# VH-VL binders against Exosome complex component Csl4 (csl4): the designs that were tried, part 27

Target 1, 189 residues: Exosome complex component Csl4 (csl4), of Saccharolobus solfataricus (q980j9)
Amino acid sequence: MRTQGELTLPGEELAVIEEFMTGDGTYEQNGIVRAAVVGKIFYDMLNRKSNVLGFKKIIFQHLKKAKYVIGIVNSIKEDSALVSIVGIEERGLASPISAYLHISQISNKKINNVTDAIKIGDVIKAKLLSYTFPLALTIKMKDLGVIYARCSRCGYLLIKQDENNLKCQRCGNIEQRKIGSYMVKKGGN
Key: E = the ipSAE of ESMFold2; O = the ipSAE of OpenDDE; V2 = 0.75 times the mean of E and O plus 0.25 times the DockQ between their complexes.

## First folded at step 15 (VH-VL)

Design p6 (from n3 with light chain N31D; framework fv_benmelstobart; at its last look DockQ between E and O 0.75; V2 from the best seeds 0.00; counts 0 for: pae E 2.9 > 2)
Fold by ESMFold2, look of step 15:
Structure p6 (fold): chain C 189 residues (1-189), chain A 118 residues (1-118), chain B 107 residues (1-107)
Amino acid sequence: as target 1 above (189 residues)
Amino acid sequence: QITLKESGPTLVKPTQTLTLTCTVSGFSLSTSVVHWIRQPPGKALEWLGVIYWNSDKDYNAAFMSRLTITKDNSKNQVVLTMNNMDPVDTATYYCAHDFDWFYYFDYWGQGTLVTVSS
Amino acid sequence: DIQMTQSPSSLSASVGDRVTITCKASESISDYVAWYQQKPGKAPKLLIYDASYLQTGVPDRFSGSGYGTDFTFTISSLQPEDIATYFCQQYDDLPLTFGQGTKLEIK
């Protein structure tokens, strides 16, 4: 087992299920109890539960009322992406909240790969589908999707060219995304 | 310097409506949060509700049916309205500053005692 | 609603004594606990936030600890000016709730 009070990130192993059950902020995968959220580890020795506690329950009340959230794409798997929610509408969060974006929730049109529509490091505007862990996101609506991205070749900001294309102002590279209410348009907006 | 001051009547008859004004200084109501909290004599503090920078509100369910919190950013005022007052509502009423979503309070008004009696 | 059960309800101690006050939450609240001092006729004064962090300007004889449901507030060496009522507060969930208070007196 890990150290009591240690900081953990989503997906990290905390215990085997036979030793400690799942508790607050944790889930089980293949007999392993894992962190579901960023937070501090708390092993309840009396009840034999693994917990990760690190943000106020009040924050879920704000999530339930929110029209959208702002996230950063952390990692991409075969059919999904791990996203860190860093803001609720116009307000930033002191502690990011982990969420999940399934390929079926990216576009109303069929896409073959998650990386055809979003990339690691993209800033996305999304809507929550669930308020229990793991938190599920969607970007299918027209205004949802990538709102800020950097060029994969040179790291310079990308500018929206049309509904599906972003262009690097520095090197001319063209990249495709599921674009939402993009922050920077052609003409320096 | 952050300051808050409660003002309004100190004596209210049963069934009347209480209106208290919190006048603030040293911060902007457009970027900060104000809570109302009361303390019955000799009893624990009771949280009443909150108004956020964007004028969204949360109320304690125990008071929600008769409680309204409003504000005027240009006048630096937050107003508590509580209908149908009863002697059990006798308490010292405080407004308190919250920088954001912290929900603990370093800055309080001095409080105003409101007595509800015939 | 999250209940905060505070003990003892009153306490009498001598100058220089170590004083301990506890709060127990009815459910896990991580470390989202504040401790306040309140003198008669005055607003509460924040001493401790996030269970263990000392507010600026508060003497270091005050301390707090705890995580989950059980929280402790300690005065390491009681001073005459520490006569007051002390409260815990949770801020994990709404409504915000407070302990009943501990009245501290000097023998």
Scores: ipSAE 0.346, ipTM 0.735, lowest interface PAE 2.9, mean pLDDT 88
Fold by OpenDDE, look of step 15:
Structure p6 (fold): chain C 189 residues (1-189), chain A 118 residues (1-118), chain B 107 residues (1-107)
Amino acid sequence: as target 1 above (189 residues)
Amino acid sequence: QITLKESGPTLVKPTQTLTLTCTVSGFSLSTSVVHWIRQPPGKALEWLGVIYWNSDKDYNAAFMSRLTITKDNSKNQVVLTMNNMDPVDTATYYCAHDFDWFYYFDYWGQGTLVTVSS
Amino acid sequence: DIQMTQSPSSLSASVGDRVTITCKASESISDYVAWYQQKPGKAPKLLIYDASYLQTGVPDRFSGSGYGTDFTFTISSLQPEDIATYFCQQYDDLPLTFGQGTKLEIK
């Protein structure tokens, strides 16, 4: 159990489900209650709920109306990725919101590995599939996917080579991605 | 310098429609948010609604059926329209600036008192 | 709707006194609270946002604190120019809501 009032980041453990149920700004994963947003931990001892106080409920309403969100890939598992939503359409979020991207929601084409489509650190344009925690994302649409990525070898910005490949202009490395509306232009930045 | 100024009729008859205009300066409506708030004499403030930079709107549910907020970016004007006015709607009406999606108000118009009376 | 219960409704104090106003939210609203000063015949003026941050140009005798449901507004040393009605406001959820106000007078 964490300290009451302690700042928590998305994905961090708050409690076990046997001790506290999920509350505001939290989700359950494998029997563990985790923070879904940045904020302060608030354990409701009366109702036995773990809450994270940090994001405006108004923001959640905007998420429901959003055409797309911008997220950063934080971690990748066997069949899914953890994504931090850092923007709603053209606006940034002060507090990131955690979401997950299942391998089935990456492409209409069969993908063998999540890492074949996205890498840690990639910025993706995605759409929400659900509005309950944990938030589910999709990047199946043509304009959705990686919009910003850096070379895994040298860290330089990648540019779009073709529909599925990004190329490093510094080291020549070519990497596969599920590319959306890619923002990096040739010769820029 | 950011400024807002409310203008419109100060006297409205019951069942008539109120139209108020908020003229802004010092910022662009294409990048900012403007709210409408009213205050009955000697009473608390009441939030009416908001219009965002992208022309999206949110209304207080208590007024949604008879309230409309629009804007003209080129004229730097936000317009509030409220139908079926009643004496209970007598209040000072304010437009206010929201810096950037914060939902608190750093700049206010001077307010305009609207009296609903037959 | 989130209710902001403000207290007291009215307050009389002397110059130099410490003044405290409280607002209680009907539910946890993090630190999404603003405080306004409204002088007679004027529009409200933002003093504090995010529960404890002073708006630019606001004297440091004004302060705010609180998180969750209980919030406090304080004037450390009351000045004659502080005669006004003060309001709290939540901006955690729509509709935005205000406290009932506290009318502050000087003895």
Scores: ipSAE 0.502, ipTM 0.805, lowest interface PAE 1.0, mean pLDDT 92
ESMFold2 (binder alone), look of step 15: mean pLDDT 93; pTM 0.949

## First folded at step 16 (VH-VL; framework fv_benmelstobart)

Design q1 (from m2 with light chain Y32W; at its last look DockQ between E and O 0.87; V2 from the best seeds 0.00; counts 0 for: pae E 2.04 > 2)
Fold by OpenDDE, look of step 16:
Structure q1 (fold): chain C 189 residues (1-189), chain A 118 residues (1-118), chain B 107 residues (1-107)
Amino acid sequence: as target 1 above (189 residues)
Amino acid sequence: QITLKESGPTLVKPTQTLTLTCTVSGFSLSTSVVHWIRQPPGKALEWLGVIYWNSDKDYNAAFMSRLTITKDNSKNQVVLTMNNMDPVDTATYYCAHDFDWEYYFDYWGQGTLVTVSS
Amino acid sequence: DIQMTQSPSSLSASVGDRVTITCKASESISNWVAWYQQKPGKAPKLLIYDASYLQTGVPDRFSGSGYGTDFTFTISSLQPEDIATYFCQQYDDLPLTFGQGTKLEIK
C-alpha cells in the first residue's frame, strides 16, 4: 500500500485487490490494483477502494480560462514527464493538480530526450492541451518552458544565456533547457 | 490571528437593500479569498458568493440578480449588497475565509442576524 | 446544483458512544467534502476537509471517510462538549452546497 495523497503514474501499483478494490482512475491486473491515470492516490476506507483523484470542477473552470499554468516537474519517463500544476497564472494552488507533458509537446523541434529540455525540479510555464483527466500540457509555444532551474552541479540558480541554454553564475556550468520567455530573476520574484 | 467580523443593519424592510461589511484581520485581501454564507434560523447554511484576491467574483445563481460583492484591500473590507430583500431572506449572514482557494472555510465571522420585516 | 442529503436530521447518544452521520451527494464529487461543527449561537467550525483529513487542532475522535457520493462523519467516543449541529459541505462545483445538518444531543 502506498501513501495517501501520493502522486501516481499510470501502471503503478496502488494496492492488492484483497485490501482495496478498484475505484476511479484504476484497474485490476493479476490481483493488483494499478493506476490508470495520473493523479493523487486516495484510498476510500469506507468502501475499500483505491482511487486516483482528479481535480475540482471549480478549479477546472478556472483552468479553462487560464492563459497559462505554472508547474513543477516531478518525474521523467522515456517519453513524458509528470508535472504538478502549482499555480494558475499568478496565483498559487494549495493542492497541486497532476498533469503530464509528452515529449512531442516540448518543442517544435525534434527532441531526442525529455531530459534535454526539462529536468526534475524545474519550474515550467505551460498551457493546457486538453481539459480531460489526466491533464496534458504543452510548452511548445515560444513563451512557454522552463522559468526556474537550478544548476545540476552546484545547485545555484541558472540564468538564461541564450535561446536554449542556461548558465550558472556560480560555477559556469551551461545546461540546455526549453526556456520560456520569462525567467526567474536572480534573487527570486 | 485570522479574524472576520460582519457589520451592518440588523433590520431591513422588504424591498430595501441590505449592505453588510466584513472587516478582516490577520490576512490580506489581496492574496486571499472571502466568501459570504447565510443561515436562516434553524435551517441549513446557504452559500451566497465569493470574491477572489484579484477581485473576480462568483455568485450563487439563485442570488446573482440581487447580489453584489466588492472589496477594498486597503481597508481590509469586503462588502455584500443584496437588493429587494424579503422576509425569506431573514438569516444570519457570515463572511468566511477560504483556505487558499480550496472552497472550504477554516475561519468564520461571528455572523450577524439580519431580520427582514415591515 | 449538487445536493447533499444528510442523515439523520437529529440523534441522541450517550457519552462514550460512537456516533455516525452520513452525507450523500447527488453526483460524484470525489473527496471534496468538508464537515463542520456548529454550536448554538456560534459560527460553524471546520473539523474535516477533503473527506478524511482532520483540521489542525481538532480532536482525533473526529473522523471522516467516503468517496464519490457517500460520505461518513464519525465521533469515536462522544463527549459532552460535542453537543452541536453538524454539517457536510461539497466544494467540487459551484454553487457550494451544504447538508441539512444533524442535531446531536446527549442523553
Scores: ipSAE 0.594, ipTM 0.851, lowest interface PAE 0.7, mean pLDDT 92
Fold by ESMFold2, look of step 16:
Structure q1 (fold): chain C 189 residues (1-189), chain A 118 residues (1-118), chain B 107 residues (1-107)
Amino acid sequence: as target 1 above (189 residues)
Amino acid sequence: QITLKESGPTLVKPTQTLTLTCTVSGFSLSTSVVHWIRQPPGKALEWLGVIYWNSDKDYNAAFMSRLTITKDNSKNQVVLTMNNMDPVDTATYYCAHDFDWEYYFDYWGQGTLVTVSS
Amino acid sequence: DIQMTQSPSSLSASVGDRVTITCKASESISNWVAWYQQKPGKAPKLLIYDASYLQTGVPDRFSGSGYGTDFTFTISSLQPEDIATYFCQQYDDLPLTFGQGTKLEIK
């Protein structure tokens, strides 16, 4: 079995059927219980069921009213990214909410792959496209996109240099992103 | 230390308006969520409503026509106003702190019993 | 509205016994359940949140489990100070709703 509360994508193995049966948000294939939706893994030890936990219906009401959400890129797949929503506007969430970002929703400009525009660990400002699970995001709009990132080489804070470039002030590395309303901009030089 | 304290009249006549004040300390109303819950004698708890950090509100539909929740962040006060009180509204009224915007309650006031009778 | 049906409504047990209380939700609420202890004349005290997580400062003889519609609260070895009314609360959707309570008594 995996770790309780771990994020999962559809098709990922959660357990063998002898360990845990199928529950909410899961299905069985060839003796393996797999996630049917994106979400947090929840093993029900009493009933021996694997579940993928959605979000509270109350939080859905807040998401519907939100002008934007704040997310952290957790993983990147062929044409999408798994994002943990950690804030609704200026308010942080104690329990992150799973969402996904499809490559078609990253930029109005043509991009070849997801990693050309965002990277794991980036903090993004995004808008919800859907209000049913799985939650879909967009960062196509000008103010949406990466708002905080760390250098891939040394881990130091990246600073916005121009429309498409971030620069590490520690090691000088230059990285490209789909940049939104970035939190830290180039100093006055 | 997070604390909440309900205050206001303990006797109200039928048809009158009840006003209760919840005074809080140990947290900021500008970043926190406070709920009102009541418990009629010998009965289950009833959730009345909530006021959020941004002053948005949600009310239980059973009470929404006569219920108003407001707050003053600078005074650390949340105010419950309930119109047209009836003897059935006799209950202990609590304000409660919402743990990290999760809708369960880690800290409660001691409660104040409000009796509605002539 | 989501109804929380709690059983039993009262329970007598001996010190040292294992006590089990259940709540059933009228629809699936994932694990969005809290359990409270309430002694006469006092405000409720949070014991368990998210069905199975123990609140800080609560003795480990208290536990909870469940997902979906069926939830269980357990006291592994009843102590004299555990005499109280216990109830569940759902927080999947508004209005927030509570079980009617289980009065726990010592035989």
Scores: ipSAE 0.371, ipTM 0.727, lowest interface PAE 2.0, mean pLDDT 87
ESMFold2 (binder alone), look of step 16: mean pLDDT 94; pTM 0.955

Design q2 (from m2 with heavy chain A61D, light chain K24Q; at its last look DockQ between E and O 0.68; V2 from the best seeds 0.64)
Fold by OpenDDE, look of step 16:
Structure q2 (fold): chain C 189 residues (1-189), chain A 118 residues (1-118), chain B 107 residues (1-107)
Amino acid sequence: as target 1 above (189 residues)
Amino acid sequence: QITLKESGPTLVKPTQTLTLTCTVSGFSLSTSVVHWIRQPPGKALEWLGVIYWNSDKDYNDAFMSRLTITKDNSKNQVVLTMNNMDPVDTATYYCAHDFDWEYYFDYWGQGTLVTVSS
Amino acid sequence: DIQMTQSPSSLSASVGDRVTITCQASESISNYVAWYQQKPGKAPKLLIYDASYLQTGVPDRFSGSGYGTDFTFTISSLQPEDIATYFCQQYDDLPLTFGQGTKLEIK
């Protein structure tokens, strides 16, 4: 069994059916309860069901009005990334909102791998592509993309070098990212 | 040490306007959310509205036409104004702190009983 | 508006008893439910949030469970200081709404 509150992607195992039955956003396959959608895991101890949580309707109303959101890349798969929305525009959220970013929504240019544009731990400025669960993001616009990243070699904060590259001022490492409008600077954004 | 305290008149005549002030301490209104909730004597709690850090507001539609919430960050005060008061509006009025925009309330004022009577 | 139907309206139990209060939402609200304790002449006190998470400083004899439309609040072993009215609250959608309350007394 996984940890309650943990973010999950579709297809991931949540529990065995003997422990918890299927709930919202889940399905059963060969005795295993799996996530059907992106979201936070919630085990209903009363009814013994595994659920994948969406988000508050209230927050959804604010999301619909938002110009952009701030998210953290939590995991990356072959064709998508799991992103935790941690802010709506300039305001942070106490409870992150689960969303996903498909490779097709990263750039107008064809990219071969999601990891060529974003990495785990990156902070991204994104827009909502859809207002249905699971929540889909896009960073295709020029002003959207990575706004905070750390060097994969030494862990130091990366700084924008050019349109698609960030440079580590400590070790000189250069990394490619889909860079957002926020200039990645020393001391944060 | 988060604290909230309601202040204002405890007696209002019918048709008059109620003005309550919530003075907060231990947090900044520029980064927090404050709600107003009331409770008629011996009855359930009723949510009135909320004011956000950016001064945006949401109201209960039941009170939208006669309720206004404002704040002054520099004074650490949130003000509730409710027009056309009626005896049915007699209640203890609370201001409450929202745990970082979660819409449940971790800190409450002590409440102030407002009686609407001729 | 989302209605929260709370049961029972009143309850009398003995010290040490297990006490259970329920709330039913008019529609699914996931786990966005809070429970409050209100003693006479006092403001409500947050006990449980997100249906099952215990607020800091709250005794572990208090617990909550449920998801969707049916929620349960439990006191595993009732203590004399637990005499109060308890309320559930949903915060899935505006307006925020509360249950009608359960007045708990000690026999």
Scores: ipSAE 0.573, ipTM 0.840, lowest interface PAE 0.8, mean pLDDT 92
Fold by ESMFold2, look of step 16:
Structure q2 (fold): chain C 189 residues (1-189), chain A 118 residues (1-118), chain B 107 residues (1-107)
Amino acid sequence: as target 1 above (189 residues)
Amino acid sequence: QITLKESGPTLVKPTQTLTLTCTVSGFSLSTSVVHWIRQPPGKALEWLGVIYWNSDKDYNDAFMSRLTITKDNSKNQVVLTMNNMDPVDTATYYCAHDFDWEYYFDYWGQGTLVTVSS
Amino acid sequence: DIQMTQSPSSLSASVGDRVTITCQASESISNYVAWYQQKPGKAPKLLIYDASYLQTGVPDRFSGSGYGTDFTFTISSLQPEDIATYFCQQYDDLPLTFGQGTKLEIK
């Protein structure tokens, strides 16, 4: 088992089933209990269950009212990305919240691959589409999308050059994203 | 270092409006969350409401029709206004610091007893 | 609203005794429970948050446990200065609600 209160990401191993059964926010695969969502680990010693703590119901009400959320792209699949919501508008969350972004919700323009528009590690500004689990996001709107990214070649921060292009100031690499209200712009700091 | 202090009248007549001021120090209201809670004599604590860093608010539905919470970040003051006071509103009133938007309270004011009596 | 039912309402114990107080939520609240100590005429003091984590500066004779609906608060060895009322608070949903309190006295 892992440390009580430790942060976990979806898919990470929490226990073998002989140690702890599945509980909130977890699932079993081949005798291994895994996290289903991002969150803090809580082992219920009385009932021998592994839990990943859900966000407070209070926070859900804030999500419903939010004009936007801030997320970090955790992983990318063929048709979607897993996103960790780390903030509601201008305020950071103590505990991240799992959500997903389907390829159809990235742009009004047709895109062939999720990676043509976002990459792992990107910080995105998004809006919730649904409030049933799993939580769904969209970045279709003009101000939504990538707001901070690092260069795929050298890892240095990228700056916004125009509506579609980011440029690495270190190596000169130019990358395209679905760009939102980008935090670092050329000449516009 | 973090402190909160409630000030205002200790005696209020029925139907009058109560105004209490919470003066804070050791933290900024522009980044913090403050709640009002009361304790009737010999009874459990009752949560009244909260004001957030951005001045958004949530109120307990039981008091919502007569309760207003405001703040002035530059004066380090959070103000509770409660209309149409009744003898059942007699209680010690506290303001409390919310730990990091978690909804539990690491620092409380000393409280002020407000008696509602004709 | 989530009701917090605390027991016992009062308790007498001797110095050195192990003291246990329980709090039951009317619905599951995960681990979102805090415990407070309130000495006569004073404001509450936070002891435990997230059911089992000790607040900074609180003596280690205080502890908490539980998940879901059933929570316990324990003083492992009662000290004379522990005379107070103790109560739980849930913070899973609004309105925030508190237990009725347990008045702890020394025999």
Scores: ipSAE 0.668, ipTM 0.857, lowest interface PAE 0.9, mean pLDDT 90
ESMFold2 (binder alone), look of step 16: mean pLDDT 94; pTM 0.955

Design q3 (from m2 with light chain Y53W; at its last look DockQ between E and O 0.80; V2 from the best seeds 0.64)
Fold by OpenDDE, look of step 16:
Structure q3 (fold): chain C 189 residues (1-189), chain A 118 residues (1-118), chain B 107 residues (1-107)
Amino acid sequence: as target 1 above (189 residues)
Amino acid sequence: QITLKESGPTLVKPTQTLTLTCTVSGFSLSTSVVHWIRQPPGKALEWLGVIYWNSDKDYNAAFMSRLTITKDNSKNQVVLTMNNMDPVDTATYYCAHDFDWEYYFDYWGQGTLVTVSS
Amino acid sequence: DIQMTQSPSSLSASVGDRVTITCKASESISNYVAWYQQKPGKAPKLLIYDASWLQTGVPDRFSGSGYGTDFTFTISSLQPEDIATYFCQQYDDLPLTFGQGTKLEIK
């Protein structure tokens, strides 16, 4: 059993069928309840069901009007990344919205690995590609991409060096990212 | 330390316009969300509308043609204006603080009873 | 609009009793439900949010459960100070809507 409120991707295990039945956004396979969509895990203790929560319809209305969203990369798989939308334009969200970023939506150039463009913990500026679950993001546009990243070696803030590389001002480490046009200022915004 | 207080006329004549002011303390309107809710005597609560930190607004469609919500961040005031009042609009009017844009209300004003009568 | 059908409209119970109030949504609203307590002449007070989370400072005798369309509010052991009207509210979609309320009295 996983943690209540934890973000999940499709296909991930949520529970055993003997403990919890299938609920919204889930399916059963070989006695295992798995997530069918991206979202937050919700175990209904009363009805003994595993659910994957979507987002409020109200928030969806705002998302549809949004020019961009701010997300945090939570996990990375072979061909996609799980992203928590934590802001709509300049406003932060109290409750993050789950979304995914497919490797095909990272760059106009062919990328071999998702990790070549983004890493866990990175903050990205993205746009919504779809408004149905699973919620899909894109950072293909030139102005979209990583806007905040820390050095994998020393943890210091990385600064844009060129179009595809960030440089650590502390240790000199250079890392590749799909960089957005906007970089978060030192100390945060 | 969050407080909200409604003020305005408690008696309005039919067809007249109601203007209520919500004065807030303990938080900034530039970063918070404030809602208006009313409750007829002995009846259920009814959501009227909301004004966001960026001055955007959402209204209950049932009142959209009559309702306007504005704010002045510098005065810590939110203003509700409702036109063409009718006796059916008699209710206690509340302004409420939204818990970080979640659309439930963690703090309420004490409410002000507005009676619409000739 | 999403309708919140609350039941019962009124109930009377004894001190120490378990009290249950239900709210049914006209459509699935996930866990986006709040419960309020309103005492006579006072503004509503938030007790539960996200269907089951207890608001800070609220006694643990209050609880909420449910998901989708059916939601339950429970007082495990009714106290004299719990005399009030209770309301459910959905915040999945606009307009925000409330249940009709449940007037709770003590025998």
Scores: ipSAE 0.547, ipTM 0.836, lowest interface PAE 0.8, mean pLDDT 92
Fold by ESMFold2, look of step 16:
Structure q3 (fold): chain C 189 residues (1-189), chain A 118 residues (1-118), chain B 107 residues (1-107)
Amino acid sequence: as target 1 above (189 residues)
Amino acid sequence: QITLKESGPTLVKPTQTLTLTCTVSGFSLSTSVVHWIRQPPGKALEWLGVIYWNSDKDYNAAFMSRLTITKDNSKNQVVLTMNNMDPVDTATYYCAHDFDWEYYFDYWGQGTLVTVSS
Amino acid sequence: DIQMTQSPSSLSASVGDRVTITCKASESISNYVAWYQQKPGKAPKLLIYDASWLQTGVPDRFSGSGYGTDFTFTISSLQPEDIATYFCQQYDDLPLTFGQGTKLEIK
């Protein structure tokens, strides 16, 4: 088993079925219990179940009222991305919340690949489209999109160059993103 | 060191308005969440409401029509106002610090007993 | 509203005994349960959060477990200073609600 309270990503191994059964936010594959969503691991020692914690219902009410959320792009598939919601407006969450971003919700312009507009590790400003699991996001609006990113070549901070381009301060690499209200505040999101 | 302290009248007549002040130190109200909770003598605790860092509020629906929570960040004060007090509102009133917006309480004030009687 | 039903309402034990208190939620609340100790005339003191984590400075003779609707609080070896009322609190949904309490007395 993993460490109680540890953050896990979808697909990660949590336990063997002989040790812990499936619980909330988990599934079984070939004798292995795996995370189905992003979240904190909770092993129920009384019932011998592996869980990945959801969010409190209280937090759901805040999500429903939010003008925007802050997320980190966790993984990318052909037509979607998994996003960890880490903040509601300017307040950080203690526990991240799983959501997804479908390619049709990235831009008003045609996008052939998700990676043309966002990359793993990008910080995005997004709006919720749905309030039932799985949570769906959009970044189509002009203020939504990537607000902080690192260079795919060298890992250094990218700075907004123009409406569509970010430039690496270290190596000069230029990368395109669907750019939102890119971070201009000193030291903060 | 985080501390909270409730102050205000200890005796209130029926129909009057109760005003309690929670004075805090060791943390900033501009980044923290504070709740009001009461405990009738010999009974379970009852959650009254919460004020957030940005002054948004949530109230227990059972008290919402009579309850107002406000704060002054510069004075380190959170204020509870409860209208139309009744003898059943006799209780010890606490303010409590919410750990990191998690809705459980790592620090409590000492509490103040408020008696509602003629 | 989520009801928290605590059992037993009172309990008498000797120093050194293991004591167990339970809370049952009226609906699933994942692990969003805290446990408090309250002595007469005093404010509650947080002991356990998220069903099983010890608050800083709390002795490890205190423990908690459970998930969903059934939660257990245990004192592994009762000490004289542990005499108090203990209660649970759920924080999955508003209004926040508390168990009725378990008054722990020494024999």
Scores: ipSAE 0.630, ipTM 0.841, lowest interface PAE 1.3, mean pLDDT 90
ESMFold2 (binder alone), look of step 16: mean pLDDT 94; pTM 0.956

